# Ledger of designs, part 6: VH-VL binders against StAR-related lipid transfer protein 4 (Stard4)

Target 1, 199 residues: StAR-related lipid transfer protein 4 (Stard4), of Mus musculus (Mouse) (q99jv5)
Amino acid sequence: ASISTKLQNTLIQYHSIKEDEWRVAKKVKDVTVWRKPSEEFNGYLYKAQGVMDDVVNNVIDHIRPGPWRLDWDRLMTSLDVLEHFEENCCVMRYTTAGQLLNIISPREFVDFSYTVGYEEGLLSCGVSVEWSETRPEFVRGYNHPCGWFCVPLKDSPSQSLLTGYIQTDLRGMIPQSAVDTAMASTLANFYSDLRKGLR

## First folded at step 19 (VH-VL; from u5 with light chain T93Y)

Design x2
Fold by OpenDDE, look of step 19:
Structure x2 (fold): chain C 199 residues (1-199), chain A 122 residues (1-122), chain B 107 residues (1-107)
Amino acid sequence: as target 1 above (199 residues)
Amino acid sequence: QVQLQESGPGLVKPSQTLSLTCTVSGYSISSGYYWGWIRQHPGKGLEWIGSIYHSGNTYYNPSLKSLVTISADTSKNQFSLKLSSVTAADTAVYYCAREVDEYDIEGYMDVWGQGTTVTVSS
Amino acid sequence: DIQMTQSPSSVSASVGDRVTITCRASQDIYSYLAWYQQKPGKAPEPLIYAASTLQSGVPSRFSGSGSGTDFTLTISSLQPEDFATYYCQQSWYTPYTFGQGTKLEIK
């Protein structure tokens, strides 16, 4: 409960950051990715935003831990729910494919995941947690507070505005330029892949 | 081998709608990739018009967005371009192309049609 | 939009020459840069993608380098069939944008 509350408040704070504090990192296929220095680690906090041609519930269902994420997200190679709490609260473990011609080797993440109502939509947020089980074949990454806001468009309730805040420590002594490239590309492709998956 | 072929009228009157179709052979558009249109005005460079994914997701050049419609027909393995309210500035060779959709290398055109010349004239 | 500026706009060379064409992006596009070759009356053909990877079937005399904003296409030893117009294209941003082209002519 304390984790979920803190996480939610943190994401809401990110969502209130002024526009002029962000710098465009990538703009492609009707998605914009911004970044600013993170307060959590020596890296960037990313903001991504785009319109989805689907209702909030379906969009979030495709994003949150569940049976659909692996179907459309090309970067995610596995997803396991390790612990269940409430219906919208769990600990998940997932792995990602290598990136940038394997300059970035596959990563593993263990995240606390929490989905809650936000305004007329939903907030699906998460943060990495310690997990004792180790798998030497994976490099463990770390997600600082991350989340996806999804709200219906006022003029078109069949569409949703999806806004993400992501700050991932990939670890592994990767050159920052590679991290920058990978993060921006990942977020852009996330939207493109999700759009493909929703149709 | 993958081949793309443009088809449509080579002459369009001003204010009318330019309509072109790209027929893809040797590869199903439903198997992946984006499918794009690029044009080249006489003596000029190349201009990306827009692209479509077979599921119906379209992306347009903002400079042309209000005038452009791209559609796909998976049953015919075709995708089409419509450009409304054409002017002399729309006179160009129009190419359809396959746009690569792969992490780290997406967005370039690896296969092109031969191109079709469209002239806007009264 | 991202402006892609090629230099030179035209170049005259002889068979066997080493030719270098430059492409500059108005913003950082990392390695999302492709090169095309276009001969008169023909469609562009891809030569290089991801700044430095040769398209399948492209002769090894072609090479690409660079990252960020500055990119280079090099033909190590010019062949008769290489006289054409060359274009760079960035794919980091939409709309995708091309350079204005470099016409490689016979000296």
Scores: ipSAE 0.920, ipTM 0.955, lowest interface PAE 0.5, mean pLDDT 96
Fold by ESMFold2, last read:
Parts: C-alpha cells; sequence; structure tokens
Structure x2 (fold): chain C 199 residues (1-199), chain A 122 residues (1-122), chain B 107 residues (1-107)
C-alpha cells in the first residue's frame, strides 16, 4: 500500500518535468520518444507520447498485466502473475526477447504493478521488486519507477493520449550505444504494436 | 516470390484525385508487414508518402497528410493510394513497397513494385 | 525532417575500381540506414539494411559501414552491372527520408 502511493507520487512527479529538460531520442509513426539522465541509476529516464484510437480503459487493459498483453507485444515473450493482492495491483514476472543479434540477451523482470485513477483517465505504474527465483536463460533486469498515463482527448473523447515513463537497468555488460538504440526503439514499437492490438 | 504491381491512370488533371492500387502476389497482406507508397519526382530523389498495416493503422508523411489516404483491401490482397487536389508538382513515378516490421531492422522497403508513371497536366 | 546528404552526386569509374559513396544524416539514426540500387528505368532494389547487412542475393563486393550520422557504401571491385544510382534511407524517424542519390557511371 505504502509502496503503491510512493510509486504513484513518483510518476506524477515525472509527469510534471518541464519540456525543456527533455531531449528527443526518436520520432516515428506518430510517437515521440524523449530522454533525460535518470536520478535513479546511471542511465536515462525515457518519456514516450502518442495518441491511441481507443478509450482509456481499453488502452490500459491492454498494457496492465492481463490476458491481452502477449497478444500484441512482440518483445514480451512471457508474462506470469506471481502474487495477486487486489484487482489493481500484483507482482508479475515477464521476459523479453533478445535484441540486436543478442548483444542484449533475453531479460526477465519481476515488478510490482499498480493501476489507479488519474484525472479523467488511468495511471498504470510499476517498479521491480526482489524475487529469489532466477533462470539461467535470462538476465534479471531492474525497472526503476515506470508507468503509463492515459487520459481521454478533450476534443475527441473516443481517442486517448498515452504518455509513458520508462527507466530500465538492463544489467549485464552491454555497449551504451546498444542500450540507447534498444530503449528508444522498444518504446516506439510499443506504440505501433499496441495500435495493432487495439483492433 | 513476393511481387507488387501498381495500377491506375497515368494521366490526371490538376485538382483531381490521383488513385492507385497495388496488387500483392506471393504473400498475404493480412499476414504482416507495413505496406507503403513512395514516389520519385522527375530528376529528383525519392519521397515516402505513407504506410499502412492491414488492420488499418496508417502513417503519413506530414507534408502530405491532409491530401493523402492509404487503405487496404485484404479480400483482394491489395492496398491503395488516393492523393487529392493534385498539381503538376505531383507528377512522379509512384512505387508501392513492402516495409519491414521487425525489431532492430524496421522501416526499410524490402520489396518494391515496378512503378507507375503519373503525369498531372491539363 | 531528417536530411540525408549523399556524396559525391556522381562518380565515373572503371571496371575493377573500388568505389565509395557516403551518406550523412542530420541527426543520430544509430544503424537504421538502408541502401538501394536503382538501374535506369527500374525500381529501386534493396542492397543493404541496418547499415551493414547485405540483402540476400547481393554480391559480396558490396559492403556498408557506419553508425550514428556517417555511413559508407563500398563496392570493392566495380562490375559493369553496377552502373546505377544509389540511395540511402533512414528509418529511425518518420517521415522516412532518402539521400538525393549518387549516380555511378561505368567507363
Amino acid sequence: as target 1 above (199 residues)
Amino acid sequence: QVQLQESGPGLVKPSQTLSLTCTVSGYSISSGYYWGWIRQHPGKGLEWIGSIYHSGNTYYNPSLKSLVTISADTSKNQFSLKLSSVTAADTAVYYCAREVDEYDIEGYMDVWGQGTTVTVSS
Amino acid sequence: DIQMTQSPSSVSASVGDRVTITCRASQDIYSYLAWYQQKPGKAPEPLIYAASTLQSGVPSRFSGSGSGTDFTLTISSLQPEDFATYYCQQSWYTPYTFGQGTKLEIK
């Protein structure tokens, strides 16, 4: 409960960071990805934003832990809910495919996930937690506070504005240029793949 | 082997709508990839017009966004381009192409049509 | 939009020569660069993707290198069939943008 409130407040703080602190990292297929140095680790905090042609509840239901996530997210190779606390929070374990000819080998993450109201929409956020079980085919990564804000568009209530904040420590020994490529491209592809899934 | 073939009128009058169709053989457009249109102006380089995923997700060059519509007809294995209010500046060779949709290598055109010349004149 | 600048605009070379063509992006595009070959009267054909990976069926005399903003296409031993115009294209940003082309003329 306390962790969920702290996580929510951290994401709201990120959502208040002024525009001039961000640098554009990628802009493709109606998605803009920015970044700034992270205060949580030696890496970057990424911001992504784009419009979805669906209502907030359906957009967030495809992002939060649930049955639809693996249908559209090509990077995510598995998703298990390890502990269910309430309908709006859980601990999940997910894995990702290798990238850049396995310069980034497959990763796994164990995250606390929390979904809550935000203005006229929703915030779905998460942070990695301790989980002792590891598997040799994956490198255990760590997500610092991350999340997705989704609110309806004022002039087009059948559309939503989706804004994400991601700061992932991939761990292991990866060239920085490979990390930079993978983070920005993954966020842009997240949007295009999600749009396919919101058929 | 995947093949793409453009079809449509070669001559269009100013202010009319340019309409082209790309017929795909050897691959079902409902099976993946983005499907794009690129044009090549006389004596100039190539310009990406836009791309579509078979479900209808469409992305356009901002310079053309208000004038262009790309659509797909999976039952005919075709996708189409409409460009409204054409002028002489729209005279070009128009290519359809398959756009790779694969992590780490997305966004290049791995199969191209033969091209169709469209001339805009009175 | 990302400007892609190729140099030279044209080159005339003999069979057997080594030819290099450069492409510069106005912003970092990492390795999201493709090269196309276009013969007169024909459609462009993919040659290289991801800056350095040869498309299937492309002769090994072609190679690509570079990352970030500066990229090079090299033909190690020019053949008569290599007479064409060569274009680079970035796909890190939309709109996807192409270089203005480099016309390679075989003597």
Scores: ipSAE 0.836, ipTM 0.918, lowest interface PAE 0.8, mean pLDDT 92
Fold by ESMFold2, last read:
Structure x2 (fold): chain C 199 residues (1-199), chain A 122 residues (1-122), chain B 107 residues (1-107)
Amino acid sequence: as target 1 above (199 residues)
Amino acid sequence: QVQLQESGPGLVKPSQTLSLTCTVSGYSISSGYYWGWIRQHPGKGLEWIGSIYHSGNTYYNPSLKSLVTISADTSKNQFSLKLSSVTAADTAVYYCAREVDEYDIEGYMDVWGQGTTVTVSS
Amino acid sequence: DIQMTQSPSSVSASVGDRVTITCRASQDIYSYLAWYQQKPGKAPEPLIYAASTLQSGVPSRFSGSGSGTDFTLTISSLQPEDFATYYCQQSWYTPYTFGQGTKLEIK
């Protein structure tokens, strides 16, 4: 209970960070990705933003743990709900494909997921939790507080503004330039792939 | 083997709309990739105009955004370019191309059409 | 927009020479850099993608290197069919942008 509230408050704090604190990392296909140093680990907090041509509920339903995520997300190779607490929160385990010719080998994450109302839209947020079972095919990564804000677009309520905050420790031995490349490009591809999955 | 072929009028009058079609063979445009238009001005460099995914997701060069429309017709395995209000500055060779949509290597053009020359002149 | 600057604008060389062409991006594009070869009257053809990966069917005398903002295309032993114009292109940002070209001429 208190875990979900702390997670939600952390994401709201990230959403309040002033625009001038961010540096552009990538801008491609109507998505802007920014970053700033993380306060959680020796790495970056990434922000991504772009418009989706769908309503908030459908956009978030394609992102949160559920039946559509593996249909469109080409990086995600598996998703299992390990514990189900209620309709809006769970513990999930997911895996990702290798990137950059396996300089980043496949990863595994075990995350607490929590979805809640935010203003006129939704916030779907997460953070990695401890989970003792490991699999040798994967490097266990760690997501520090992360999430997706989705609200109706002011002048076009059939569209949504999707803003993400991503703070991933990929772990293992990866050159920093490969980490930087993969984080920004993965966020941009997330948007383009999600747009394909919505229509 | 994938082949792309541009077609359309080679001469367009100022203020009219330039309209080109790219016909794709050896690959279904509904099976993936982005499909793009690039132009090359006489004696000058290459300029990306925009790209489309077969479902309708489109992205344009901001310098042309208010003037350009790219569309796809999956039943004909074609995609098209319309550029409104043309001027002499739009005289160029126009290429259609397949844009790679694969993690870690996306955004380059791995197959090009032969190009079609469009002249804007009264 | 990301400016891509190629050097030199042209180069005259003989068969068998080693030729190096450079491309500089105005901002970090990591390894999202492609090289194209264009012969007169023809479309550009892909040579290299991801800065250093050779396109299938491209002879091994071509190589690419670099990351970040500075990139090179090298032809280790120039052949008669290599006389063409070469363009670099970045794909980290839209609009995708191309270098102004480097014309490789027969000496």
Scores: ipSAE 0.839, ipTM 0.920, lowest interface PAE 0.7, mean pLDDT 92
Fold by OpenDDE, fold request of step 22:
Structure x2 (fold): chain C 199 residues (1-199), chain A 122 residues (1-122), chain B 107 residues (1-107)
Amino acid sequence: as target 1 above (199 residues)
Amino acid sequence: QVQLQESGPGLVKPSQTLSLTCTVSGYSISSGYYWGWIRQHPGKGLEWIGSIYHSGNTYYNPSLKSLVTISADTSKNQFSLKLSSVTAADTAVYYCAREVDEYDIEGYMDVWGQGTTVTVSS
Amino acid sequence: DIQMTQSPSSVSASVGDRVTITCRASQDIYSYLAWYQQKPGKAPEPLIYAASTLQSGVPSRFSGSGSGTDFTLTISSLQPEDFATYYCQQSWYTPYTFGQGTKLEIK
């Protein structure tokens, strides 16, 4: 409960950051990715935004821990729910494929995940937690408070505005340029892949 | 071998709609990739018009967005371009192309059609 | 939009020459840069993608280098069939944009 509350509040604060504090990192296929220095670690907080041609519930169902995420997300290679708490609250473990010709080797994340109502839509947020079990084939990454806001478009309720805040410490020894490339690309591809999955 | 072939009228009158079709052979458009249109005005460089994923997701050059419609027909393994309200500025060689959709290398065109000349004239 | 500027716009060279063409992006596009060759009356054909990866079937005399904003296409030893117009293209941003082209002519 304390984690979820703090997480939600943190994401809401991110969502209130003024536009002029963000710098465009990538803009492709009707998605914009911004970044600003993170206050959580020596890296960037990313903001991504794009319109989805689907209702909020379906969009979030595809994003949140569940059976659908692996169907469309090309970067995610596995997803397991390790602990389930109340509705829309769990600890999940997921893995990602290598990137940039394996300059970034496959990563593993163990995240507390929480989905809650936000305005007329939903907020699906998460943060990495410590987990003792390790797998040598994966480098353990760490997600600082992250989340996805999804709200219906006022003029078109069948469409949703999806806004993400991501600040991932990939860890390991990775050139910053590689991290920058990978993070921006990952977020952009997240939208394009999700759009593919929703249709 | 993957091949793309443009087809459609080579002459269009001003204010009318330019309509082209790209027929893909040797590869199913439903298997992946984006499918794009690029044009080249006489003596000029290349201009990306837009791309489509077989599921219907389209992305357009903002400079042409209001006038362009790209569609895909998976049953025919084709995708099409419609450009409305054409002017002399739309006279060009039009190419359809396969747009790579792989992590880290997406967005370049690895296979092109031969191109078709479209002239806008009264 | 991202402006892609090629240099030079035209170049004259002889068979056997080493030729270098440059492409500059108005913003950082990392390695999302492709090179194409276009001969008169023909469609562009890809030469290089991801800034430095040779497209399958392309002769090894072609090479690409660079990252960020500055990129180069090099032909180590020019062959008769290499006289053509070359274009760079960025794919980090949409709309995708091309350079204005570099026409490689026989001296």
Scores: ipSAE 0.939, ipTM 0.962, lowest interface PAE 0.5, mean pLDDT 96

Design x2
Fold by OpenDDE, look of step 21:
Structure x2 (fold): chain C 199 residues (1-199), chain A 122 residues (1-122), chain B 107 residues (1-107)
Amino acid sequence: as target 1 above (199 residues)
Amino acid sequence: QVQLQESGPGLVKPSQTLSLTCTVSGYSISSGYYWGWIRQHPGKGLEWIGSIYHSGNTYYNPSLKSLVTISADTSKNQFSLKLSSVTAADTAVYYCAREVDEYDIEGYMDVWGQGTTVTVSS
Amino acid sequence: DIQMTQSPSSVSASVGDRVTITCRASQDIYSYLAWYQQKPGKAPEPLIYAASTLQSGVPSRFSGSGSGTDFTLTISSLQPEDFATYYCQQSWYTPYTFGQGTKLEIK
């Protein structure tokens, strides 16, 4: 309960950051990715935004831990719910494929996940937690407070505005340029893949 | 072998709609990739018009967005371009192409049609 | 839009020569850069993608290098069939944009 509250508040704070504090990192296929230095670690906090041609509930259902994420997200190779608490609250473990021709080897994440109502939409957020079990084939990454805001468009209720805040420590020895490339590309592709999955 | 072939009228009058179709053979457009249109005005470079994924997701060059419609027909393994309200500035060779959709290498065109010349003239 | 500037706009060379063409992006595009070859009356054909990866079937005399904003296409030993116009293209941003082209002519 304390984690979820703190996480939600943190994401709301990120969502209130003024536009002039962000710098465009990538803009492709109707998605814009911004970044700014993170206050959580020596890296960037990313902001991504794009319009989805679907209602909020369906968009979030495809994003949150569940049966749909693996169907469309090309980067995610596995997803397991390790612990389930109350509704819309769990600990999940997921793995990602290698990136940039395996300059970035596959990663594993263990995240506390929490989905809650936000305005007329939903907030699905998460943060990495400690987990003792390790698998040598994966490098354990760490997600600082991250999340996805999804709200219906005012003039088109069949569409949703999806805004993400991501600050991932991939860990390992990766050139910063590779990290920058991977993060921006991942976020852009996230939207493209999700759009494919929603149709 | 993947092949793309443009088809459509080579002459269009001003203010009319340019309509082209690209027929893909040797590969199903529903299997992946984006499918794009690029044009080349005489004496000028290449201009990306837009691309479509077989599910219907389209992305357009903002400079042409208001006038361009790209569609796909998976049953015919074709995708099409419509450009409305054409002017002499739209005279060009029009190419359809396959746009790569893979992490780290997306966005370049690995297979091109031979191109079709479209002249806008009164 | 991202501006892609090629240099030179034209170059004359002889068979056997080493030829270098440069492409500069107005912003950082990392390695999302492709090179195309276009012969008169023909469609562009891909040579290099991801800045330095040779397209399948392309002779090894072609090579690409660079990252960020500055990129280079090199032909180590020019062959008669290499006289054409070359274009760079960035794919980090939409709209995708091409360089103005470099015409490689026989000296």
Scores: ipSAE 0.919, ipTM 0.954, lowest interface PAE 0.5, mean pLDDT 96
Fold by OpenDDE, fold request of step 22:
Structure x2 (fold): chain C 199 residues (1-199), chain A 122 residues (1-122), chain B 107 residues (1-107)
Amino acid sequence: as target 1 above (199 residues)
Amino acid sequence: QVQLQESGPGLVKPSQTLSLTCTVSGYSISSGYYWGWIRQHPGKGLEWIGSIYHSGNTYYNPSLKSLVTISADTSKNQFSLKLSSVTAADTAVYYCAREVDEYDIEGYMDVWGQGTTVTVSS
Amino acid sequence: DIQMTQSPSSVSASVGDRVTITCRASQDIYSYLAWYQQKPGKAPEPLIYAASTLQSGVPSRFSGSGSGTDFTLTISSLQPEDFATYYCQQSWYTPYTFGQGTKLEIK
């Protein structure tokens, strides 16, 4: 409960950051990715935004821990719910494929995940937690407070505005340019892949 | 083995709608990739018009967005371009192409049609 | 939009020559750069993608290098069939944009 409350408040704060504090990192296929220096680690906080041609509940169901995420997310290679607490609250473990010709080797994340109502939409947020089990084939990454806001468009309730805040420490020895490329590209592709999955 | 072929009228009158179809052979458009249209005005460079994923997701060049419609027909293994309210500026060779959709290398065209010339004239 | 500027616009060379064409992006596009060859009356054909990866079937005399904003296409030993117009294309941003082209002519 403490984690979920703090996480929610943190994401809401990110969502109130002024536009002039962000710098465009990538703009492709009706998705814009911004970034600013993170206050959580020596890296960037990313903001991504795009319109989804589906209702909020369905969009979030595809994003949150569940059976659908692996169907469309090409970067994610596995997803397991390790602990389930309450409705819309769990600990999940997921893995990602290598990137940039394996400059970035496969990663593993163990995240506390929480989904809650936000305005007329939903907020699905998460943060990495410690987990003792290790798998040598993966480098353990760390997600600082992250989340996805999804709200219906005012003039088109069948569409949703999806806004993400992501600040991932990939860890390991990775050139910064590779991290920058991978993060921006991953976020852009997230939207493109999700759009494919929703149809 | 993968081949793309443009088809449609080579002459369009001003203010009318340009319509082209790209037929893909040797590969199913439902198997992946984006499918794009690029044009080349006489003696000029290349301009990306837009791309479509087989499920219907479309992305357009903002310069042409209000006038362009791209669609896909998976049953025919085709995708099409419509450009409305054409002018002389739309006279060009129009190419359909396969747009790579792979992490880290997406967005370039690895297979092109031979191109079809469209002239806008009264 | 991202402006892609090629240099030179035209170049004259002889068979056997080493030829270098440059492409500059108005913003950082990392390695999302492709090179195409276009012969008169023909469609462009891909040569290089991801800035430096040779397209399958393309002769090894072609090579690409660079990252960020500055890129180079090199033909180590020019062959008669290499006289054509070459284009670079960025794919980091939409709309995708091409360079204005470099015409490689016989000296």
Scores: ipSAE 0.939, ipTM 0.963, lowest interface PAE 0.5, mean pLDDT 96
Fold by ESMFold2, fold request of step 22:
Structure x2 (fold): chain C 199 residues (1-199), chain A 122 residues (1-122), chain B 107 residues (1-107)
Amino acid sequence: as target 1 above (199 residues)
Amino acid sequence: QVQLQESGPGLVKPSQTLSLTCTVSGYSISSGYYWGWIRQHPGKGLEWIGSIYHSGNTYYNPSLKSLVTISADTSKNQFSLKLSSVTAADTAVYYCAREVDEYDIEGYMDVWGQGTTVTVSS
Amino acid sequence: DIQMTQSPSSVSASVGDRVTITCRASQDIYSYLAWYQQKPGKAPEPLIYAASTLQSGVPSRFSGSGSGTDFTLTISSLQPEDFATYYCQQSWYTPYTFGQGTKLEIK
């Protein structure tokens, strides 16, 4: 309970960071990705933003742990719910494909996931938790507080504004330029893939 | 072998709409990739106009966004370009192309049409 | 928009020469750089993607290198069929943008 409140408050704080603190990392296919140094680890906090041609509930239902995530997310290779707490929160384990010709090998994450109301929309957020079982096929990564804000687009209620905050420690020995490439491109591709999945 | 072929009028009057069609053979446009239009001005370089995914997701060069429409017809295995209110500045060779949609390498054009010359003149 | 600047604008070289062409991006594009060859009267054809990966069927005398803002295309031993104009293209940002071209002439 205190974990979910702390997580939510952290994401709201990120959503309040002033525009001049962000540096553009990528802008492609109607998505902008920014970054700034993380206060959680030696790496970056990424922000992504773009419009989705769907209502908030359907957008978030495709992002939160559930049946549609693997249908559209080309990076995510598996998703298991390990513990259920309430309808809006769980612990999940998911895996990702290798990137940059396996310079970044497949990763595994075990995250607490929490979805809650935010203004006229929803916030779906998460953070990695400790989980003792490891698998040699994967490097165990760590997501620091992360999440997706989705609100109705102003004057266009059939559309939503989707804003994400992502700070992932991929772990292992990866050149920094490969990390920077993968983080920004993954966020941009998340949007384009999700838009295909909502069709 | 995948082949792309542009078709449409070679001469268009100023203020009219330029309309081109790209016919794809050897690959179904509903099977993936983005499908794009690029033009090459006389004696100048190449300019990306926009791209479409077969389900209708489209992205345009901001400099042309209010003037351009790209659409797809999967039943004919075709995609099309319309550029409204043309001027002499729109005189160019127009290419259609297949745009790669793979993590780590997205956005390059791996197959090009032969090109069609469009002249905007009265 | 990301400016892509190629140099030289033109180069004359003999069969067997090593030729290098450079491409500079106005901002960091990481390795999202492609090279195309365009022969007179023809469409561009892909040579290299991801800065350094040869397109299928491209001879090994072609190579690409670089990341960030500075990229090179190298032809290790120039052949007569390599007479063409070469373009770089970035795909990290939309609009995708191309260099102005480098015309390679056989002398």
Scores: ipSAE 0.835, ipTM 0.919, lowest interface PAE 0.7, mean pLDDT 92
Fold by OpenDDE, last read:
Structure x2 (fold): chain C 199 residues (1-199), chain A 122 residues (1-122), chain B 107 residues (1-107)
Amino acid sequence: as target 1 above (199 residues)
Amino acid sequence: QVQLQESGPGLVKPSQTLSLTCTVSGYSISSGYYWGWIRQHPGKGLEWIGSIYHSGNTYYNPSLKSLVTISADTSKNQFSLKLSSVTAADTAVYYCAREVDEYDIEGYMDVWGQGTTVTVSS
Amino acid sequence: DIQMTQSPSSVSASVGDRVTITCRASQDIYSYLAWYQQKPGKAPEPLIYAASTLQSGVPSRFSGSGSGTDFTLTISSLQPEDFATYYCQQSWYTPYTFGQGTKLEIK
């Protein structure tokens, strides 16, 4: 409960960051990715935003831990729910494929995940937690407080505005330029892939 | 071998709608990739018009967005371009192309049609 | 939009020459840069993608290099069939944008 509350408040704070604090990192296929230095680690906090042609619940169902994410997300290679808590709260483990010709080898993440109502939509957020089980074939990454806001468009309730805040420590020895490229591309492709999956 | 072929009228009057179709052979458009339109005004460079994923997701050049519609017909393995309210500035060779959709290398056109010349004239 | 500026706009060379064409992006596009060759009356054909990866079927005399904002296409030994117009294209941003082209002519 304390984790979920803190996480929610943190994401809401991110959602209130002024526009002039963000710098465009990538803009492609009707999605914009911004970044600013993270306060959580020596890296960037990313903001991504785009319109989805679907209702909030379906969009979030495709994003949150569940059977849908693996259907459309080309980067995610596995997803397991390790622990269940109260409604919309769990610990999940997921893996990602290598990127940039395996300059970034496959990663594993173990995240506390929490989904809650936000305005007329939903907030699905998460943060990495310690997990003792290790798998040598994966490098353990770390997600600082991250999340996805999804709210219906006022003039078109069948569409949703999806805004993400992501600050991932990929860890390992990776050139910063590779990290920058991968993060921005990942977020852009997230939207494109999700749009494909929602059709 | 993947092949793309443009078809449509080579002459369009001003203010009318330009309509072109790209027929894809050797590859199903429902199997992946984006499918794009690019044009080249006489003696000029290349201009990306827009792209479509077979599921219907479209992306347009903002400079043309209000005038452009791209659609796909998976049953015919075709995708189409409509450009409304044409002017002399829309006279160009129009190409359809396959847009690569792979992580880290997305967005370039690996297969092109031969192109079709469209002249806007009274 | 991202401006792609090629240099030179035209170049005259002879068979066997080493030719270098540059492309500059107005902003960092990392390695999301492709090169195309276009001959008169023909469609562009891809040569290089991801800044430095040779498209399948393209002769090894073609090579690409660069990242960020500055990119280079090199033809190590020009062949008769290489006289054409070359274009760079960025795909980091939409709209995708092309350079103005470099016409490679016979000297």
Scores: ipSAE 0.939, ipTM 0.962, lowest interface PAE 0.5, mean pLDDT 96

